# Designs tried in a protein design chat: VH-VL binders against Probable pyruvoyl-dependent arginine decarboxylase (pdaD). Part 17

Target 1, 139 residues: Probable pyruvoyl-dependent arginine decarboxylase (pdaD), of Prosthecochloris aestuarii (b4s6j7)
Amino acid sequence: SIFPPQCERISVEEGLKSLSPGEITFAVMARNSTNEHGRLIASSIGVALPADESVYGYLSEHHPYGQTEEQSGEYAEDLAATMLATTLGIEFDPNKDWDEREGIYKMSGKIINSFNITQSAEGQNGLWTTVIACAVLLP
Below, E stands for the ipSAE of ESMFold2; O stands for the ipSAE of ESMFold2 at other seeds; V2 stands for 0.75 times the mean of E and O plus 0.25 times the DockQ between their complexes.

## First folded at step 6 (VH-VL)

Design e1 (from e08 with heavy chain R32Y K104E; framework fv_bebtelovimab; at its last look DockQ between E and O 0.03; V2 from the best seeds 0.00; counts 0 for: pae O 20.9 > 2, unsure alone 73.4 < 75, placed apart)
Fold by ESMFold2 at other seeds, look of step 6:
Structure e1 (fold): chain C 139 residues (1-139), chain A 126 residues (1-126), chain B 109 residues (1-109)
Amino acid sequence: as target 1 above (139 residues)
Amino acid sequence: QITLKESGPTLVKPTQTLTLTCTFSGFSLSTYGVGVGWLRQPPGKALEWLALIYWDDDKRYSPSLKSRLTISKDTSKNQVVLKMTNIDPVDTATYYCAHSSYYEILTGYYSPFDYWGQGTLVTVSS
Amino acid sequence: QSALTQPASVSGSPGQSITISCTATSSDVGGYKYVSWYQQHPGKAPKLMIFEVSKRPSGISNRFSGSKSGNTASLTISGLQAEDEADYYCSSYTSSSVVFGGGTKLTVL
C-alpha cells in the first residue's frame, strides 16, 4: 500500500487525542490467528517515509507463522523501504541483506525513515489467539 | 496444525511416469509467499530437492531432473502434484513434500522447508 | 556434484559442543544469506533447525546455533544430548535452485 505525501509518525497517545467520536478515517491492518498450542504468530506493518514532500510513502503488511517479533517486523520494514527505494530509482543490490540496503537507502537522502509496528503471540491451550497491527492515517 | 501427506504408488516399473500427490491442511497455497516443494531420499543416501511451486504459480525444478519433472497445484483441493517421467531403478527413494513459509521477490527467493510430510517410499523394480 | 560440502561424520560426548561445517563449492550459490540446517533421525522426516544462517524456528533449543564465515556456514550444538544423534543437512539457495549438502552423521559417544 501507499499513503499520501507529508504524513508523519505520531504516537498512539497523540493519535487518540486527535480522534473524535464517530470520526471516519483510513486504517491499514495486518491480522494473524492460531488455535495451535505453541504456535508462534505475528502481524507487522512496515512503513517507509520519503524525504520529498510530493512523494507517496509506502506501507507493507506481513503476518507470518514461525517468526519472532523481530524477524516479522524487520521483514515488513524491509519490504516497505525497498518498494519506496524502487519507486525512487535508488540503486541497490537486491541480494544484499537489510542492514546494507538500509544504509544505501538512508545515504541516498530520499528516504527519511523506516520503521515497523508488530504484535506477536504464541498460541495457548487450543484457544484462538489473534494478533493485530494497525496504522491509522489521520488528517 | 500444518500437515502434509504424500500419496501415490509404492511400486512402479521402469519407464513409467510416477505421479505423487501432496495433500495438505492448515494453510492455503493462495497465501502470499507460501510454497510447497518435493524432495527425495534414496535409502541410506542424502536428501535431494526436486521441485517447488509458489502461491503465484512460480515453479522451480532441479536442473539435473527438470526435463522429467512437472509440478502443479490445485489450490481448491489443497493439493500439489509431482509427475516424474521415464522412471528408472535409481529413482527408488522416499519422497517428501514440504511447506515453505516465505517468498522474497526483491531480495531473491527464500525457501526453508519448515513442515514436512511423513514421506512415501517408492520402489522401482527392474 | 553437491555445491555444499559437509564432513561425513562428527562425534562428541554428552555435554560437549560440536560444530558441523557446510562449505560452498562456489561463491555464487546462495549459501551466504539463506543457509538452513535440518536434523533427521532414522526413519523420520527432516526437521528445520536453523534458517537464514542463524535464525531458530519457534520450539528449537538455543543449544543449536548457526553462523557463517566466508563460504563456510557452521551449525554448533552445545550441551550435547543423546537425542542429538542424527543426520544433519545444510541447505541453501542458488539463482533458481535449492541445494542440499551431503549430510553429516552426528554420533554422541
Scores: ipSAE 0.000, ipTM 0.505, lowest interface PAE 20.9, mean pLDDT 82
Fold by ESMFold2, look of step 6:
Parts: C-alpha cells; structure tokens; sequence
Structure e1 (fold): chain C 139 residues (1-139), chain A 126 residues (1-126), chain B 109 residues (1-109)
C-alpha cells in the first residue's frame, strides 16, 4: 500500500479532532483473533516515510500467530521500508537481516523514518480475543 | 430541527455578573465535533465573538475578554451557560448563542455558526 | 483592529448583480483559509449563506455565490431582490480565535 506525498505522523487525539461523523476517508487495518488459551496474536501496520516530500510513502500490514509485539511490528516495518527502498533504488542485500538493512536505508538519507503500529494479546480461557491496528489517512 | 434560545436578565447594573443560558434542541453536545458559541452585537455595531465550547469540553474565549468570561455546559439538560463578570454599560448588546457542527485542528478550520438563537438584548444601566 | 476588512456599504438595482469583498490584513495556517458569509436583517439573528468559501447550506438560493482570490473573498448576489437588503458579514478563523468583518450594508435601490 502507498500513501500521498507530504504526509506526516500525527497523534490519534489530533486526528480525531479533525474528523466528523459521516465523513469518508481512507484507512488501512490489520486484524487478528483467537479463541485458544495461550495463543499469541498481533496486528501490525508498518510505515515508511521518504525524505523527498514529493514521493509516496509505504504502508504494510501483518497479522501473525505466535509472534511477540516486537517481532510483529518489526516484520511490518521491514515490509514497508523495503518496498520504499526498492522504489527509491537504494542498494541493499536482500539476504541481510532487518537490523542491517534498516541501517543501510537510514544511511542512504532517502528514508527519514520507519515505525509500526502494533496491538497484541494472548488468548484467555477460550474467549474470543481480537486485536486490531489501524492507520487513517487525513487530508 | 436544530433550535437554540437565549435566556437571562434583560436589565443589569454595572459591576454585576451577567449569566446567560443557551437552551437548545435537535442536537447533543456529546456528538463528536459539535460546539456551541456565544456572540454579541452592540446596538448598531458589528458582531463580536465571545466564546465557544465543544463536545469534549474544549473551550475557547475571545482574547480581549477571556479574563471576564466563563463558559460551561450541561449536556444532560441541553444547556450552555456563559458568565461575564464586572459588567459595564459598554457591554449593552444583543447576545446570541449558535451551533457549530465541526472543527479541524490540523488544518485550522473552524466550522461556521450554522444555526442561531433569536438573541436576547441585555441593557446595562448607566 | 479587525483582521477582515469589508466596504461599509454597497448598492444595486433590482435584477443586477453585486459583489461584497472581504480582505484579510494577515492570516496564518488556521485563519482565512475558509471564509463564511452571514446575512442579517434588522432585528433578526444572522443567517449563514456561504461556508468554506463557496458552499451553500441547504435552502440557500443559488443567486448567492462565493469565491476567493488571494487574500480577498467575495460574496456575489445575482438577480437582486428587495429582500436582499441587509447587513452582510464575512467570518473566518485566525489562530485560536473566530473573527468577523465589520459588515457591509447592502441597499437595493
């Protein structure tokens, strides 16, 4: 997924003040659910922001079972950043780990930020447990 | 149908505190984005904005008058109250309350006042 | 000390078109970006005629139109009618404050 140039991250509180009931906007959502006791679940959105304000940024989604919050978030972030790096023509070794490739992306000066939005939980007592992560694009 | 009505004293003496109540129907101040504002208009003069309160209890006041103004709401009674301290003859005006349907902080857009009360004339004795 | 300047009065004959201007002396990201217009007859509350520069609320005649060029917004009334005779105010937001122009008296001759 991609998003328009000139976007920047804002807080949920700021974003909610700019929305009205019935207004149509674009969102990316990752969701995951379990009814198994002890099952790890997560939902993640990865975000990558280019340094060039005229270039699109990237969004990814990931909803694994059996991953920690950190693992899920890193995977989603890796996806978004790697797609942006490929689009920008950044040279990297695809067989390197995320830690190494992140360093290459940041040293290039073409990707100014990457981050993730992750919600996680562990299933309890056979109850349905659902986690969602969402990013909303504001005008 | 959205309606608003101002109520309060029509004649007040200098130095008193003016209390005005806006009673409304057809909307709720618990609805996201909704606000109620107060304005006034001295006889023969231009409109002047006084204060604004939003659904989340966020409050705005005219910079020149904010030391004299207090705005509050009672969502269960569909009321907004404005208090103005230390009244002076220059405060003689028609006072209006008005509905605002939305504001957007990131872009700085404030929704205009789309529904108004009939107004109430407050005369300050000299 | 208003940030929005309007002419004190304008006039026109029935059937003509007239334009009322509203010029900002300064603005920031939160102000003068969107302009609204209000009509006020004597003894009555203001009525919203135009919002977001050029949008009409439900029930407002298409004889009323709004536009903006640079730091000047305009309200245009076509096909003037006797009932259009009123005071007209422009309004916007600058910083955390709501601002109004000084008003324009429209006389239909």
Amino acid sequence: as target 1 above (139 residues)
Amino acid sequence: QITLKESGPTLVKPTQTLTLTCTFSGFSLSTYGVGVGWLRQPPGKALEWLALIYWDDDKRYSPSLKSRLTISKDTSKNQVVLKMTNIDPVDTATYYCAHSSYYEILTGYYSPFDYWGQGTLVTVSS
Amino acid sequence: QSALTQPASVSGSPGQSITISCTATSSDVGGYKYVSWYQQHPGKAPKLMIFEVSKRPSGISNRFSGSKSGNTASLTISGLQAEDEADYYCSSYTSSSVVFGGGTKLTVL
Scores: ipSAE 0.000, ipTM 0.492, lowest interface PAE 19.0, mean pLDDT 81
ESMFold2 (binder alone), look of step 6: mean pLDDT 88; pTM 0.919

Design e2 (from e08 with heavy chain R32E I105W, light chain E52Q; framework fv_bebtelovimab; at its last look DockQ between E and O 0.03; V2 from the best seeds 0.00; counts 0 for: pae O 16.9 > 2, unsure alone 73.4 < 75, placed apart)
Fold by ESMFold2, look of step 6:
Structure e2 (fold): chain C 139 residues (1-139), chain A 126 residues (1-126), chain B 109 residues (1-109)
Amino acid sequence: as target 1 above (139 residues)
Amino acid sequence: QITLKESGPTLVKPTQTLTLTCTFSGFSLSTEGVGVGWLRQPPGKALEWLALIYWDDDKRYSPSLKSRLTISKDTSKNQVVLKMTNIDPVDTATYYCAHSSYYKWLTGYYSPFDYWGQGTLVTVSS
Amino acid sequence: QSALTQPASVSGSPGQSITISCTATSSDVGGYKYVSWYQQHPGKAPKLMIFQVSKRPSGISNRFSGSKSGNTASLTISGLQAEDEADYYCSSYTSSSVVFGGGTKLTVL
């Protein structure tokens, strides 16, 4: 999914005040569930924003098993950053060492920020546990 | 909840092979990006990383100990095994296993060790 | 001889702020871009306090903060409490290995 140009992140509380019952808007949702005891689940939305605010950013979805909240969120951010890098034409070689790839990416100057929205939980035997992360895009 | 527990011998003789097992729950080593590492800490000394294995069987070893170490996994049993050959009294330490993960290509770094076992003291006799 | 150098000890009084440094000893070691910090009380396993230079895991007090300038990373603990007395280790990753600093003993007076 895309993060519209010139778009601003606002709180859930403020966003809800801007919505009317029956209104249709776009949303990005990650959902995960389990009924297995001790299974760690997460749902994440990652966001990557370009340096040029007139260019689209990206949102990703990730709903893993066995990742912590922090791991899931960072993975989602990397997914979004990868999508943005592809759109911006940032070249990379996945076979190069981490420091070489980061150097090429960072020197591009085209991605300035990332963040994530993550919800995590641990399953209980015989009980369905569900986690949802959602981003709602307002006009 | 992620938990890890180390098991193996507490006393070994020089020249033997040390085999340590990490049994874990709350995650699967079949999950993309997930890994388990081994570290040690000699009494009163600093932490030292030994080895790391990831879900895709990618393995990393401490350069100074690489010739003595073998790490393997049994995903169906939620276990990771470390073998260290040719044990010497200097290998006396508390051995830990720990959960880790890494991010995709852009950040490239391996995640820190965010969950640790309680550790097991291995003493090598003189 | 670690690739990451920490002071052997640091001390502070309750309520004060202290900083523990972690300096790379070689500028040609790849992977020093990201630093993690661990707290270890005697007889216990290490606990992750900071990762990726400045990020806190869930449940870690905002009294702990991280930063980096050049080849030196810093862990800052504000509002010192008796429970903060512990050993602190920095850690980073090279191309294929993980490195740890020698550790810093924090004493809360």
Scores: ipSAE 0.006, ipTM 0.583, lowest interface PAE 9.9, mean pLDDT 81
Fold by ESMFold2 at other seeds, look of step 6:
Structure e2 (fold): chain C 139 residues (1-139), chain A 126 residues (1-126), chain B 109 residues (1-109)
Amino acid sequence: as target 1 above (139 residues)
Amino acid sequence: QITLKESGPTLVKPTQTLTLTCTFSGFSLSTEGVGVGWLRQPPGKALEWLALIYWDDDKRYSPSLKSRLTISKDTSKNQVVLKMTNIDPVDTATYYCAHSSYYKWLTGYYSPFDYWGQGTLVTVSS
Amino acid sequence: QSALTQPASVSGSPGQSITISCTATSSDVGGYKYVSWYQQHPGKAPKLMIFQVSKRPSGISNRFSGSKSGNTASLTISGLQAEDEADYYCSSYTSSSVVFGGGTKLTVL
């Protein structure tokens, strides 16, 4: 997914001050669930922000089984940043790991930041466990 | 064009507190992922990292010098300040400030210093 | 001693290739996945030559290349020139600090 130019990350508290009941806004959600005892689940949203104010940013979602919170978040962040890097024509080796590619993206000066929002859990006792990560775009 | 410049006293006495200011342009320390670090180099010796401050006010200090160092920023003035207490003649060195970029890793930040000030020599009298 | 070990000096003749090594020497130091190299001429600030093991910043000659195998990173300078005579430092991170090697003095004969 893409999002409009000049967006920045703000806190949930700050975002809520900008909304009123009945207002319509866009959201991207990643959801994962399990009823298996011991099953590790996560939901992640990755975000990449371009340095050029005229360029769209990128969002990704990832909802794996068997990954830690860190692994899931890194993958989602990697995906969003790599989509933006490809759009911007940043040269990189797709077979290198995220840490190496992230460094290239940052040093290029064309991507100002990337981050992720991740929620994880482990299923217990056959009960349904659900995790959600969400990004809300304010008008 | 990113530039940094160190300023402060060139001669200090033992036991005093050294205060160094890094004034920069071409970037903002309010920009997510940006940091400024301090390093030093005694005459004829290797580079030594001292401290690093990030846009979110996260701070890192050399473990051997942590008790003597304080780093702070004033984003509105485009300045980063390093204070080092209880100065000793072995602290005689050229002091540099440098721009860094933030990369997420399992254990923290990766901080290549891509832009450096010209350095300022600080001599501690004996 | 630094957690990153470099040879104290290396020498080469103009036109030759030389390699400077940077080896992790302590298990207490964090990973060495990302290594940077700096060049420093006398009286000048260090200059970033290589970041992220093998990448060159804009404006750095392709005569400079970097690589890593295991715990040893290498800076290779091909087509050695008189201006390459300088001190070279490797750098990486630990869990809570930035680490520099002790430096290598390159002499161009």
Scores: ipSAE 0.000, ipTM 0.510, lowest interface PAE 16.9, mean pLDDT 82
ESMFold2 (binder alone), look of step 6: mean pLDDT 88; pTM 0.918

Design e3 (from e08 with heavy chain R32Y K104D I105F, light chain E52Q; framework fv_bebtelovimab; at its last look DockQ between E and O 0.03; V2 from the best seeds 0.00; counts 0 for: pae E 19.5 > 2, unsure alone 72.7 < 75, SAP .527 > .496, placed apart)
Fold by ESMFold2, look of step 6:
Structure e3 (fold): chain C 139 residues (1-139), chain A 126 residues (1-126), chain B 109 residues (1-109)
Amino acid sequence: as target 1 above (139 residues)
Amino acid sequence: QITLKESGPTLVKPTQTLTLTCTFSGFSLSTYGVGVGWLRQPPGKALEWLALIYWDDDKRYSPSLKSRLTISKDTSKNQVVLKMTNIDPVDTATYYCAHSSYYDFLTGYYSPFDYWGQGTLVTVSS
Amino acid sequence: QSALTQPASVSGSPGQSITISCTATSSDVGGYKYVSWYQQHPGKAPKLMIFQVSKRPSGISNRFSGSKSGNTASLTISGLQAEDEADYYCSSYTSSSVVFGGGTKLTVL
């Protein structure tokens, strides 16, 4: 998914003030569910933002089983940042870990920020457990 | 009533590590959306942001000072600690801690640094 | 040295309105859309006057108002009073980064 140019992360309350019942808006959502006892689930949105705000950034989705919140979030963030780095022509070694590649992306001066939004849970037998991470794009 | 108070040394020698403690009351760092930040102001100069720690232990640092700063919290003690390494005379300033609110569904306000401590002057000898 | 530029000083007479500007000097400020304003009297901690461009905290006089157009935010003080004499700082704030302007000294004549 694409992070539109000129968009900025805003507070939930400011976003809620901009919404009306029946309004159409764009969203990127990661969702995961389980009813199995002990099953670890997560939902993550990764975001990568270019230094040039006239250029698109990237949003990624990840909804794994068996990953911690940190693992899931890092994977989503890595995916978004690597897609952006590829689009921007940043030279990197795809076999290096995230810490090294993030350093290269940052030193390039072309990627100003990356982050993730993640929710995780452990399933309980006989109960459906759902985790959602969402990025809502406002006009 | 939200209050914050800075404590730590008033005189520090170059190359030492400065440790400042913010002790607060009237709020909890376990509350969703709440954060505590550190700022400084050299005598006669502008405010400068140093670091911010959120209720979920997420941490942010001023890019120019990131390699020298460590922020941490103890929510049960109502404390936030800032450490700054390799102190230099240019670090002489009044240091403030301040409350931040990322979101409050009940009041509807998002307020960066809405309550401040009185500040503590830290002088770095030359 | 801030990505936000303010005039060094501004003055006005009691009862007048004055405006303090805050202009982003780089598109890289990140939190450019969210601006806060702080008042600081000598020897005192800063006080939040305006947040989210135009919102006023409880207890702040409605003589203080904020606005933004493009890359310039403005703090307007109407009905200027002697106690308004102070330094005023703008700030751009996001969850990840905070920058401050260089400050404006307001003198009430």
Scores: ipSAE 0.000, ipTM 0.489, lowest interface PAE 19.5, mean pLDDT 82
Fold by ESMFold2 at other seeds, look of step 6:
Structure e3 (fold): chain C 139 residues (1-139), chain A 126 residues (1-126), chain B 109 residues (1-109)
Amino acid sequence: as target 1 above (139 residues)
Amino acid sequence: QITLKESGPTLVKPTQTLTLTCTFSGFSLSTYGVGVGWLRQPPGKALEWLALIYWDDDKRYSPSLKSRLTISKDTSKNQVVLKMTNIDPVDTATYYCAHSSYYDFLTGYYSPFDYWGQGTLVTVSS
Amino acid sequence: QSALTQPASVSGSPGQSITISCTATSSDVGGYKYVSWYQQHPGKAPKLMIFQVSKRPSGISNRFSGSKSGNTASLTISGLQAEDEADYYCSSYTSSSVVFGGGTKLTVL
């Protein structure tokens, strides 16, 4: 998914003030569910933003099993940043860890920021547990 | 073995353009992810980053000094050149060039400014 | 002023453990993913001690360790030795530049 040019992250409260009832807008969602006792689940949205605000950024979705909140979020950021880096002509070794690739992207100066939105949980026996991460794009 | 060495004038007068050359060996600026940066340190003061040039000729400059700085490379000579215009006594410092890479051949990890030159003191007359 | 804040000085006795902090201001929140630490003895070039928050280059003693919590990175030196007396700088990237902290003078008593 695409993070539109000239857009900035705002709080949920600020975003809600900008919406009229009944409006339809774009959203990117990651969802994960389990009913297994002790199953670790997460849902993440990764975001990567270019230094040139006239260029679009990227959003990713990731919904793993067995990853911590930090691991899931980092992977989602890696997905988004890798797509942006490819678009910007930043080549990389795909076998390097995220930390190494992030350093290359940031040192290039073409990617200014990456972040993630992650929700995680551990399943309970016999109960469906669902985690959702969502980014809503306002006009 | 990666080595870098700074060269240029040791004493300059105000208003002149300072030209510093970094001559290096043990790596190529044609290698993906490789860069060379320039930094300075006024006597008794903190390190300050000046500029960075990458293998693909992409360049970055310190925002506060950008209008005075030009960085360039000559890959065939293994050199990076920094020019700083309109020199002033406040620019008196030891100037360093340093290697930057997406991985370090000795450690196997990406490392910012992992190899430094010995530095060259540039004194601007008062 | 610098976007990375370090204490001006720290001191310790031989054998002690000391920690040097490096705190990012709000202006660097998005760029504070990678932190490096440099050691500089008088008259010498800086030496990379820690990169990517906690990784040590080959040949760097395991007495040096790095960590990060929130906007604060830390360099910890255990088993303090006389040769550890030096200036220490943290560094990170922003979107368009490289930033260094103001430096911390470590005195070994």
Scores: ipSAE 0.000, ipTM 0.500, lowest interface PAE 19.3, mean pLDDT 80
ESMFold2 (binder alone), look of step 6: mean pLDDT 87; pTM 0.915

Design r1 (from r08 with heavy chain E101Y, light chain N31K; framework fv_rolinsatamab; at its last look DockQ between E and O 0.47; V2 from the best seeds 0.00; counts 0 for: pae O 12.8 > 2, SAP .497 > .496)
Fold by ESMFold2, look of step 7:
Structure r1 (fold): chain C 139 residues (1-139), chain A 122 residues (1-122), chain B 107 residues (1-107)
Amino acid sequence: as target 1 above (139 residues)
Amino acid sequence: EVQLVQSGAEVKKPGSSVKVSCKASGGTFSSYTMHWVRQAPGQGLEWIGRIIPILGIANYAQKFKDRATLTVDKSTSTAYMELSSLRSEDTAVYYCARGGYWLRSYYGMDVWGQGTLVTVSS
Amino acid sequence: DIQMTQSPSSVSASVGDRVTITCKASQGISKYLAWYQQKPGKSPKLLIYAASTLQSGVPSRFSDSGSGTDFTLTISSLQPEDFATYFCQQLNSYPYTFGGGTKVEIK
């Protein structure tokens, strides 16, 4: 997903103060679940913010099995930043690890920040375990 | 199990072009990289280029940059390599090969097509 | 472009021998190296990637070592099915160049 220009991250508490009951807004969710014992699950939203405020940003969704919270979150950031880099025409080599490509994106001067929102869990036999990550877009 | 099936052998005149197809079956197509490699008779392997379908990006070795075009048709899970201005030294077996997942694609090429012999003769 | 120099170009060996094949990169390529086996008339087959990871179904007699610029493929005890040509490939930067190949042949 893309999002409109000039967005910035705010806290949940700050965002809730800005909402009125009955207003309509946009949300992005990543959801994952398992009933298998010992199965790692995660849900991640990655975010990449362009330096040029006239340009759309990117949101990514990632809901893997077998990844740690850290691995899942990093992958979601990588995905969002790489999609934004593609749109901006930044030269990159997908063969590189995230650390190297992140450096290229940041040194380009066109991507100012990336971050992730991740929730993870390990499944229990016979019980459904669900994780959700969510981002809500406000004007 | 993923399989790559290439189009049949071609005999071409110098100055013409050839378009080799590579159809993937048995797995996800758009999330992986697709490479093209050739091997002249009795020679080693030569990397031509690769394409990332989900991004719509192709990269080429300098030698082929002006003559090769890599494309994909995601609806049919088929990759194409077109080589123009053919010369006799372009006679080779042309392979398509699947690389890794498009992010962090240092896994090598784990699935190869059967190869397509292209013969350029007058 | 990163040049991959592979040596020797050929080696004659007997079943049970230990065989080593060397690849040298013209600049650092970290762990981004793969090894392939090719038999006559067949497509190449991936053996090892990321300079340490055996592809599924590849026998443990195949191993590699090295990082940066110097890499070695080792076949600890050569089997009849191992007589083939072996290639290295760097995956560090475009173009993803191959070594010249090493033919392992029966004595």
Scores: ipSAE 0.013, ipTM 0.632, lowest interface PAE 7.7, mean pLDDT 84
Fold by ESMFold2 at other seeds, look of step 7:
Structure r1 (fold): chain C 139 residues (1-139), chain A 122 residues (1-122), chain B 107 residues (1-107)
Amino acid sequence: as target 1 above (139 residues)
Amino acid sequence: EVQLVQSGAEVKKPGSSVKVSCKASGGTFSSYTMHWVRQAPGQGLEWIGRIIPILGIANYAQKFKDRATLTVDKSTSTAYMELSSLRSEDTAVYYCARGGYWLRSYYGMDVWGQGTLVTVSS
Amino acid sequence: DIQMTQSPSSVSASVGDRVTITCKASQGISKYLAWYQQKPGKSPKLLIYAASTLQSGVPSRFSDSGSGTDFTLTISSLQPEDFATYFCQQLNSYPYTFGGGTKVEIK
């Protein structure tokens, strides 16, 4: 998915104050579930924002099994930032890890921020466990 | 479970080409890089190249740059390696192997195909 | 190309011995090193990646240490199933070169 131009990140608390009952808006959601004992699950939304406000940013989703919250969030953020970097023509080595590529993206001056929203859990045998991460786009 | 199943052994003449297939099953294909490695009889391992399916990017060792071509068919979860201008020293077992997440290299090659023997003889 | 120098080329050992294999990179490779085990007629099997992380299902008697250029693989108490050839591989930059291998043989 794309992140519309001229948008900014706000807190959940501030966003909720801006919504009216019955209002309809767009959301990007990642969901994962398991009933297997000990299985790690996560749901992540990654976001990357360009410095040029007239350019679209990117949102990604990731819902892995067997990853920690940190691994899942990093993957989603990496995906969003790398899609944006590719669109912006930023040179990078795809074989390097995220820490090194993130530095290149930020030093380019063309990507001002990236972040992730992640929820994780560990499954219990015979019990369905579900995790959800969402990003809601406000008008 | 993830498995990589390669095409069968080949006997080729010098100067010809070979194309080895590697079909992934039982797991996610597009989330990982795919590498090709060969091993001549009684010798060590030699990295040929790798392809990133989601980006469509392939990189090659200099030795193979002008002779090897790596491709993928995402719809069938199959990777291919073609090696041209074969010589007797190209006789080896050729492996496909799944690498790290598409932009993460730190996992190593955790799933390997069974290997494909390519014999080049006159 | 980053050259990976692996030593020794072979070692003769008994069950229960501690075995150490070294791998030296011609330039810094940070943590981007993996170790593989290969038995005759079989594909390589990943043991350790990122110079510290044991692959799932690999016994705890396998460990490694090092960073930068000098790395070691240690088998703390050799078992009968550990007689094999071991390879290191750098994953820092292409080409992703391998060490020459170390054959661990029964005495």
Scores: ipSAE 0.005, ipTM 0.565, lowest interface PAE 12.8, mean pLDDT 82
ESMFold2, look of step 6: ipSAE 0.005; ipTM 0.571
ESMFold2 (binder alone), look of step 6: mean pLDDT 90; pTM 0.937
ESMFold2 at other seeds, look of step 6: ipSAE 0.000; ipTM 0.571
ESMFold2 (binder alone), look of step 7: mean pLDDT 90; pTM 0.936

